VH-VL binders against q9fi13. Designs and how they scored, part 9

Target 1, 266 residues: q9fi13
Amino acid sequence: ASLSPEVSPLLRAAHHTVDNYVKSGMIIGLGSGEASDFAIRYLGQQLGSGSLHNVVGVPMSARSASEAAKYGIPLEYYRDGVQIDFAFHDADAVEENTLIAVIGRRRSSQEDDYILKQKSIVKVADEAVFMIKEEQYKAGLEGSIPVLVQSLNWLAIAEEIDDLYLGDAEVWRRASVENEGPLGGDFPIVTSDGHNILDVIFTTPIRSLADLATSLDKIDGVVDHGLIIKTRCTVVIAEETVVRSVTLQTSALEGGVRTYGQTLQK
Below, E stands for the ipSAE of ESMFold2; O stands for the ipSAE of OpenDDE; V2 stands for 0.75 times the mean of E and O plus 0.25 times the DockQ between their complexes.

## First folded at step 4 (VH-VL; framework fv_lerdelimumab)

Design K18
Fold by ESMFold2-Fast, scan of step 4:
Structure K18 (fold): chain C 266 residues (1-266), chain A 124 residues (1-124), chain B 109 residues (1-109)
Amino acid sequence: as target 1 above (266 residues)
Amino acid sequence: EVQLVESGGGVVQPGRSLRLSCAASGFTFSSYGMHWVRQAPGKGLEWVAVISYDGSNKYYADSVKGRFTISRDNSKNTLYLQMDSLRAEDTAVYYCARGGPLWFGELSSYFDYWGQGTLVTVSS
Amino acid sequence: SSELTQDPAVSVALGQTVRITCQGDSLRSYYASWYQQKPGQAPVLVIYGKNNRPSGIPDRFSGSSSGNTASLTITGAQAEDEADYYCNSRDSSGNHLYVFGGGTKLTVL
């Protein structure tokens, strides 16, 4: 069938993801973002038509819960010990070759408080797919890496991160435009668990997201960050007229990791 | 809740121009293709134009191609239709509509939400 | 060129079943969507993608598709169903990407 250029390339990525990874009987982590909205809508349509049955969604955000309810997807909320068969999510960026994803960059949506829940659901799932645009997939990523920190000592933590990446990144405490002072001042965003978000904005290419994650994890007062390392992971890349998938696989000969890709749609 | 509100309709003389606006709310405007659909008094629906989610692709009905220009401002959640060289046969209620996704792996498109419409009358 | 043909008018008795048809070559490749329009109101999507109902559309509305024909069926028609019904389909030829049928006026007797 012909492609429709008036529709987002992420729609093709979302449909491909549902068609190839969702099976009847699954418990599915429902991601947040434009591609996830398309995937949720399409999944709802497949359930409504009877093409899929006995599928339950676990929403990663208020946005995904609202979309799932709107399109008739049965929901279960995340509980400790719940088993998730598959999860799909959008990503802000994905590192070429390693398939390490960046999530949680500031958006106009009200989702910036959900980083921990999103990350937990993706990591718990047996298999995950990130749906991204072509420009989001590259080596030498720059830009914001969100870091969740303890609020009582946020400034000292920010100074430690600033020292660690001196000359490579700027550190800013994420502010809430909604919580302005009487004269238009900004207040910090505070997550539901009482944490602040630091945007660590890399102005030079990040050589290794894996090394970055390890370094951030060692800092006292860092609760978590927006880097997701997922062993059973596929990235579905929406190009202008085609969809390409890249899957992370382990090499038994060297104990190393390699990526494999294919063009799936003309 | 999804809402689309058209404005800019009115009475205009043949050969003149008019610009319609559609204010969108309740959804991520930048993720959806948007359409203009018109209906002449006592007649059926006629598709007019579509614009892709990012504004990079535009298509027009043969009856308006070269005279009408569709555009959008995703920062303002607003869709536009610039109508030039208006003719009597362009008299219609103009609806703003949100495009639907592809279906079943085959192309299946639909308009899931519509505005209330704005009347354009081209008369001497 | 691709065109969608609908009968201009159809009548049904209250509580009975009515079938509105839409015919055109584009329906061999694309599913029809159906819109209900009451006087002075904007169209409302009632069926899309073969046989899917948007939230809020009653179960009595269903769609079907075979070959070059799409159908909207209303089982147990109610007085409130009296309206004009339009089919729509994608046309992959040229720049005229979407085509509407001429509309069918449904009268509930």
Scores: ipSAE 0.000, ipTM 0.391, lowest interface PAE 20.0, mean pLDDT 83

Design W5
Fold by ESMFold2-Fast, scan of step 4:
Structure W5 (fold): chain C 266 residues (1-266), chain A 123 residues (1-123), chain B 109 residues (1-109)
Amino acid sequence: as target 1 above (266 residues)
Amino acid sequence: EVQLVESGGGVVQPGRSLRLSCAASGFTFSSYGMHWVRQAPGKGLEWVAVISYDGSNKYYADSVKGRFTISRDNSKNTLYLQMDSLRAEDTAVYYCARDTIFGVVTPYYFDYWGQGTLVTVSS
Amino acid sequence: SSELTQDPAVSVALGQTVRITCQGDSLRSYYASWYQQKPGQAPVLVIYGKNNRPSGIPDRFSGSSSGNTASLTITGAQAEDEADYYCNSRDSSGNHLYVFGGGTKLTVL
């Protein structure tokens, strides 16, 4: 039996992702977010029933590790040389056609500040799926792009970014939230790798996330950012009653590579 | 309250083996990574080994790799360190210490320590 | 390939401020945690994640970090603060995940 129309769209997207991409024997990168929580719960259920076996999770955040442990998924922690067969993650937004994902935007609840780990696990995985709502998939994205910066000279880096996107974005250093974690206090938010986060909030449409990523990478003191470019990527889009998926594919042209999106509906 | 109690230390001749135990109580042992840290008499702290919450991942300091084996039994809330081919330089107080919940995913520190057990390799 | 360097000893007068430093390349990427060890006792965590204190640690203890250096500051040192202090950081090089500083012996005059 198929899922009821009253079931959450993200629950449908999560179940679709596990059903179609997770196989016994796999090492799976476990993403962070609402859809990832549903996927982890469902994966744990499939392991408990024996429908899947010999699956190990690699958590991208404290949240995903906690959720996996709660639902009985064996874990292996990320280390140099670990092989990851598949990863799933929530994304804050995905650029239409390129499938470049934005992750790490600030939430009202306590947020995991592990952008580098999340990005590394997704990039190392043989295939990745981003689970998003339909309003998060579009061209001309606006809003926050998190940028990881060295704590040393963070203000000078912020000023350089502000200058580069003058009139297009506001730059804010992400502040500590109530209910501080171990890396908190009366200080700014610090990632697990010891860096500050700058929220670069675009108030005008971003024409190209690829160009933005390239520009940010050129700035001295920028460690990384919340933009993920993944070659073997599918986006599972949660719509009101259906799940739509878009898979990145290359053209058949020899001597050159062009990327296209393919839309599937279920 | 959280409590860690080491046992199994003693005097042993070079080349022999010892197994250390660490009995945990006051927390959900199966949710935490665990470490062994040692301290030679009058010297500083030296990290020895770590084991993930479920026992699937283990890492060792180069000085003990191939000779020591870390393990755990979550049903008994007990951490172990099997020490083979002991050398005089392994003489130290051995502490077990609790990692952050789920190990390397979270901030890196040792929040609770046992009182230690002395291992003397001599004669 | 990281090592954490601490001065072997430091002294402070009762009620005065003392700063203990820890230096190493890993501190550019990871914050130090600090441990207090009194003679015959196990180490006790006093600071983690740059400047967080575990429950029960007095507010006179604080941490700071700048570049490749981490510092533990005791503002208004008390007699009971006399101890050895160790810094620790994550070292992702090779097969050595954690590295301790050599320790600093604090004498309260």
Scores: ipSAE 0.000, ipTM 0.386, lowest interface PAE 17.9, mean pLDDT 81

## First folded at step 7 (VH-VL; framework fv_lerdelimumab)

Design Q1 (at its last look DockQ between E and O 0.01; V2 from the best seeds 0.00; counts 0 for: pae O 11.7 > 2, placed apart)
Fold by ESMFold2, look of step 7:
Structure Q1 (fold): chain C 266 residues (1-266), chain A 122 residues (1-122), chain B 109 residues (1-109)
Amino acid sequence: as target 1 above (266 residues)
Amino acid sequence: EVQLVESGGGVVQPGRSLRLSCAASGFTFSSYGMHWVRQAPGKGLEWVAVISYDGSKKYYADSVKGRFTISRDNSKNTLYLQMDSLRAEDTAVYYCARDLPFEWGSGYFDYWGQGTLVTVSS
Amino acid sequence: SSELTQDPAVSVALGQTVRITCQGDSLRSYYASWYQQKPGQAPVLVIYGQNNRPSGIPDRFSGSSSGNTASLTITGAQAEDEADYYCNSRDSSGNHLYVFGGGTKLTVL
């Protein structure tokens, strides 16, 4: 009986993502975070109303699974051989032009244990969307890049990373409790897979996320990291009053990737 | 909607074997890690074993390692616990428990059966 | 014996706030979960992760962590909250081994 209050930017981005990228019959990777929560709720509403049908979700985290179950989205667990048509996910930051995404900066059980799963599902999906706020989309990113490492040799790995980025980054072992210092205290967080997380905290702009990912991948004892390089992806950017998107597509003739355009939404 | 029903409990002499079953319904069983947890009469909860969603990984409490075997048949939506070389201290109510809907090994047991009593006594 | 330590019993007046604690070195590195068990019934998950509440659990239940201690808080305790409460976490040896605390009997006066 009354007008709704103003819609938040991430809610707008989530609705845009579902409306433009989800089709009936899809198997969809369900991301984690505020925008993903909104997208999951909206997808459930579309299934309940009959606007979409035969959609199955593959959750990226326990929170994603819980939200999907609450809103009646049928679930399937990510396994070998599962086909995922599309995935959406919150990113902490996205590098302009390359659309390389950063995940894993959020400190919670929904992020710490699921960095690998989130990355795996996004990469295996045929197409992906990252949903971010405008300030998270830029060149010359700074801040934390989470790196998962073998626990046994974590300090040697941390020192190797520190040497590579001396003067540009600080390396901190993530702890379950705040303010434990750069070594992570006596009992740093250990993921369910048995890994420590190193936060590589850049205080100067990162020149290339692609080069950073390559350098991290070469280090013995680095299991993986929070940089996602996806060849078929779109970034849905939530601005104050509009939503826009930036898409990468692969050209077989050129052997490369191009950014094709943007869509403004109000 | 989710149901877990244990069966196979009973009275057995020390040194004998017993096989417990847990019939699952109301969810996609093959997508969940599963656990056994036991509770001796008048005592607290004790975790016993876990099996991954596809059965490829299994872990056991030290108190039962080498004597108990967890298994599953995803085509029958059934979890099993084979208990060999039973001891008096294995006397307990045995619960099957579901891990969260996404993974194995998180240790967040969101649904439990009502349990089946195993009594090991001369 | 258990690596997670809980007080055996605690009391709360109806409508008041109570905190049930769970202590162990593994809680510095792993998240805890909390289970309510009433006599003759199976346990029920009430809190998982740091402070996640399953659907159907009243919002008077919350969780928190500090150092090696996890806490379950019940704000505005009701008669039906009278039960045994168990914490659970990974064993300090780390990999897919789990331990429950000894349990805390909550009496609502």
Scores: ipSAE 0.012, ipTM 0.580, lowest interface PAE 8.8, mean pLDDT 85
Fold by OpenDDE, look of step 7:
Structure Q1 (fold): chain C 266 residues (1-266), chain A 122 residues (1-122), chain B 109 residues (1-109)
Amino acid sequence: as target 1 above (266 residues)
Amino acid sequence: EVQLVESGGGVVQPGRSLRLSCAASGFTFSSYGMHWVRQAPGKGLEWVAVISYDGSKKYYADSVKGRFTISRDNSKNTLYLQMDSLRAEDTAVYYCARDLPFEWGSGYFDYWGQGTLVTVSS
Amino acid sequence: SSELTQDPAVSVALGQTVRITCQGDSLRSYYASWYQQKPGQAPVLVIYGQNNRPSGIPDRFSGSSSGNTASLTITGAQAEDEADYYCNSRDSSGNHLYVFGGGTKLTVL
């Protein structure tokens, strides 16, 4: 039978993710978002029922930590050198073919502080899954790319980015209050590490997220950004009637250039 | 009720071609990935090929790659397996199987047909 | 291509518990599914994922995984459980391949 339209596609994606990738004894990066909530809950249920044993979660946010705690998942905090077998996370968008993920688009002020943690956990994990909806998987992505920058020189950095993408994107500093304009007003968001967040809002399709990431990394004062390039990555796409999985495998690394192969997996 | 009915099997000489069909009913055919699995007489199961729900993706076992083509017509609720350059080792009962519901490419085969026998002999 | 290995034959007394095990490198990364096949019949999915049973499969069937192994357990074997059992998994080599185990013939004594 086809999937019931009454059930959230992301719920199906979450169940799929846990059923296909989580095994007993694993240390798991626990993502943040709607799909991740479903995954965490389901994971907790599986532990409670005895279907899974000895699973430890590494939360990527306060949200994920709270949800995990509610469902009785043992937690370990992220630290340097931690081994993570698997991680799942909600992505805001994923570029078709490359499976580069965009994270950290403005959802809530509380999530802003966890962009770097989320990125770090996904990268350190042996294998990772991004959960998305069908409309979030495409070539030529548009929308905002979050960029973390040094607060002291944020304006100069913003101007440089604006110049670099003139005509294609607008640069907005995130504000604590809505509708403060592109400068972020008097109360800009400051992360716990002392960074501002610039949203580079593309109004034209981005030709290459990989090139964008490389370009951003070259700008002085840019700390990091919301683009994740992950080998051994699977994108679980929640469609209307099915869940589709796309897996990226690194075929070769030469001189820093990554060659990717993709397979459809479940 | 979900039903899968294979047809097109028979006796064929080596080097010849044969096309198998699998008629699906009782479910939204276009929403599911489909597989072919074969079983030689007195032997185990061997996965042959998979096709995505929309037919856009196809994968094959090494043993049949380059010789077999999986396809589907969603308007007819039918799965196909074009078998070219047949060999004696291709002799088997061929099953069509539905991919587990909700998912594409799960590798879980929740419904099977009754199978159709293909015999490749001189 | 990866391989899955199974014991070719196992036996269990009526009402007793039997465990059929599948082993392979792919099982480190992927869950297995299990299929029951009786003589002259098509295979039937009995277990998939962590421990999921399709509708109509008795509760006595359960699945588990550990390391590079997957196991099908029948708790309280019945006469009708006599059959061949095959494990299946995705192939670790990639390209969206799938592989079956060699099958295990279960005899109920």
Scores: ipSAE 0.000, ipTM 0.498, lowest interface PAE 11.7, mean pLDDT 88
ESMFold2 (binder alone), look of step 7: mean pLDDT 90; pTM 0.938

Design Q2 (at its last look DockQ between E and O 0.01; V2 from the best seeds 0.00; counts 0 for: pae E 22.4 > 2, placed apart)
Fold by ESMFold2, look of step 7:
Structure Q2 (fold): chain C 266 residues (1-266), chain A 122 residues (1-122), chain B 109 residues (1-109)
Amino acid sequence: as target 1 above (266 residues)
Amino acid sequence: EVQLVESGGGVVQPGRSLRLSCAASGFTFSSYGMHWVRQAPGKGLEWVAVISYDGSKKYYADSVKGRFTISRDNSKNTLYLQMDSLRAEDTAVYYCARDLPFDWGSGYFDYWGQGTLVTVSS
Amino acid sequence: SSELTQDPAVSVALGQTVRITCQGDSLRSYYASWYQQKPGQAPVLVIYGKNNRPSGIPDRFSGSSSGNTASLTITGAQAEDEADYYCNSRDSSGNHLYVFGGGTKLTVL
């Protein structure tokens, strides 16, 4: 059914995602964020009404697990060897044409701990959808790229990253304190795996997220980062009145990432 | 496997001294701040002292300041607590605890030893 | 010199959710860490920072903070969760002094 034009664009994107990508019998990675919350709610409603059967969720975060429990979605927890048919997730930004997604810019205690798990679930899934707002889909992205690093050598790693992008980015260690107390605690975020998060904040457009990911992956002590390169993915773009999708599929003919097919949908 | 093993506890009279040791293994000891935490019988946990990874900075709870000295030997992977002028209220199980790897003073004690009992009794 | 206040005891029915609280002025500036201690055993870190769990801690344990209060939440409490729980934080001045709460005895019914 078509939602009224007054409904949030992300709600439309979430409904589009569930309606077009979820089938009965699937194991589904449940993303985190506003659009993912809407998608989880809608999925639960479809299960309750009997429109979908035998769907099991694999939550990417405590937030997504909590939302799924609220709406009665049966859960499996992510572990090595789990098969995931499809995953949806909120992205902070997506690069045009390559569909490389940025995650992990949001700084809540729940999300900071789950950046690696979110990325792992998305990459393991057979197919993924990123749900974004129109302004988050562009070439020449700017802003923060989160990078998870070994905590012992974090400063040396930060200096190496800074040297690679001198003049283009600032490197900040993500703080654990959000309260605005008068003395401030200088306790950095430490993930459950014992990693610091470095925010690499680009103030000039990033020419290639693929090259950035390659450069970060080569740095000793970088554990992972918030750039997701997914060969079977679709970006569902919430425009003001319509939902647009852009689908990526790797072609054996050209050995690379291709974009094809845009769908306008209400 | 990270392991912390305390030793040196025992029964002593008030006014005497004891030296506790904590043997560390399974991690790069010289990269971590270290703490002593104590627990009186039937009571809660009480922080005692901290030493920075290189031993250059030491801080103490007011209840032990001037009587206890924390130290470390990074070549032997060993943390120490020298306890002088012992009092009845120092009776406790003494734990050594490791701080998180990025900061000696975060206060997030991720590994603890089994504890060693110190009894100060006349 | 900051003090952390915990209720001395809390009960929860098996499988239900419980919240253990820790209150003190230092928690406006510093996150609490939470330790589980079973009889005759050393404490075990279960939550640090705002809501970080060490490896091996079940995901039914979570932390939160607001103002001068930190909370440890156990969802779906199990019999093995019966223990003493301590919060710990730095003092409000940041003088590398640390304080534990008095501890909360959790009973699982």
Scores: ipSAE 0.000, ipTM 0.367, lowest interface PAE 22.4, mean pLDDT 83
Fold by OpenDDE, look of step 7:
Structure Q2 (fold): chain C 266 residues (1-266), chain A 122 residues (1-122), chain B 109 residues (1-109)
Amino acid sequence: as target 1 above (266 residues)
Amino acid sequence: EVQLVESGGGVVQPGRSLRLSCAASGFTFSSYGMHWVRQAPGKGLEWVAVISYDGSKKYYADSVKGRFTISRDNSKNTLYLQMDSLRAEDTAVYYCARDLPFDWGSGYFDYWGQGTLVTVSS
Amino acid sequence: SSELTQDPAVSVALGQTVRITCQGDSLRSYYASWYQQKPGQAPVLVIYGKNNRPSGIPDRFSGSSSGNTASLTITGAQAEDEADYYCNSRDSSGNHLYVFGGGTKLTVL
C-alpha cells in the first residue's frame, strides 16, 4: 500500500528501483507487469530529462517492448551472449529469506509465451530486482507454480507431479479458454516452443521453493518452471508506509550449497 | 518551492507541556510522511518521531515515547509535536523534516525546516 | 537501540578526496543517508540509498556501503564542504525507528 492514496504502491517501488539501480550507460532487462510499466515509464522520463543517458533496454515481453518504445527507450532484443547490467521484473510471489521468486502465474495468455525469456534475462543480468507488494512476500508460499512441460506426454508428467504433491497441490493444464477443467480442455495453451503449461496449485504452504525447484527439475519431460533463483537479487517491496528492499548476496558456495546473506534496506 | 517553518518553541519549566507546529508549503503535504528531529545545543542530531501521510501510523524514539505525540492536520498543511512532561534533556532545536518521496518511512529526510528552539529549565 | 558510530573529526586538503565512514549493525540491513550541516543552519540531505544524490548536490559527493559500514566520499573537496556530516539509518530494533551517527566535523585545509 502507498502512503499516498493517489499513487500506486508499485509506482513507488518502480521509482525506487530505477533511482537506486539504474545508471547511465547500462543495458537493462525490462520486466513485465504493472510495476515494470511504471519503471519503464519513469526510466523513459529520466532519459528524456537528461537525468539518465545511454541506457538500452532488453524487453522481457511484448508488453515491455511496447511500453519502452512509447517512452523512447532504445531497445535491443534478447539473444545469447547479450550482456545485461541490470534487470527488473514483477514477481507474483517471493519466498521470505531465500528471495526465490515465482513468476508466470496465470495473468494473460500473451504472457505465457515469455516465461522462459523472463527467466533467462533475469538470470543473465549482473543484478536483478523483483518488485512486489507486501502480501506477495511470505514464508510458506501458497498458490500456483507454473511448470512448462513437453506437450507430447503432458498427461504422464502431470500425473507424476500430482502424485509427488498428493494432498498438497492440484495440477491444472492451462487452457485457452476459462473453466475447461484440470485437463485444459480441447484447446490447451501451447507456447511458441511447443510446451504446455501446468499450474501446480498448492493449497498448503510450500516449505521450500528451492526443494520444489530441484524436485521439478528431476522430472522427465519438465522443461522449466516459474521459479527463479538469482544471486545478487534484490526484492523491492511496496509496503503500506515504506518501500523496503531486501538484498540477497552469495556469501559462500560450499559443496554445491549456496549460502546467502540477506540485507534489508530501504 | 518546498518550505517547512517550525514554530512554538520557547522557554518552559520541567514538567510542563509545549506544542510545536510545522507549516508546510510548496508540495502536497498530505502525500508525505513527516518527521521530527531534534538537536541539543552543541550536540548531534536525534530522531524523535515519524507520522504517515494520513496520520494513521506513528512511531517514536524511546527517549520521548509516552511523553510526546506527533500529529498532523492535512487540511492546514501543518505538522504538530505535543510535548508533555518536558525534561531538561529535551532542550534542543526541533526540526521538522519531510520523508523522501517514493521511499516512505525510509528515514531519508529530503527537506528540513530551520528549526525552533525549546529550552527546558527550572 | 542501534548505534551508529562516526569519527568525530576528519581533515582534508583542498581539492583532495576524503571518506567519512559510519559503522553500525543496522547498516548490514539498511542503507544510510548522509546529511551536511553548516553552523547555524539546518541539515541538508546529500546522499541516500545506494548512491543517490538529491538535486542541487554536487557530483563530488558519493555514497557507498560495505558490511556494517556506510561511507560518504567527497572527491575534490571544496572550501564550502567544511561542515558537520551525519549518517542516518533505520534502527535494527524496529521497523520505523531511525538513528543518527554522532557526526563528523570535516575541516578543509
Scores: ipSAE 0.007, ipTM 0.489, lowest interface PAE 9.3, mean pLDDT 88
ESMFold2 (binder alone), look of step 7: mean pLDDT 91; pTM 0.940

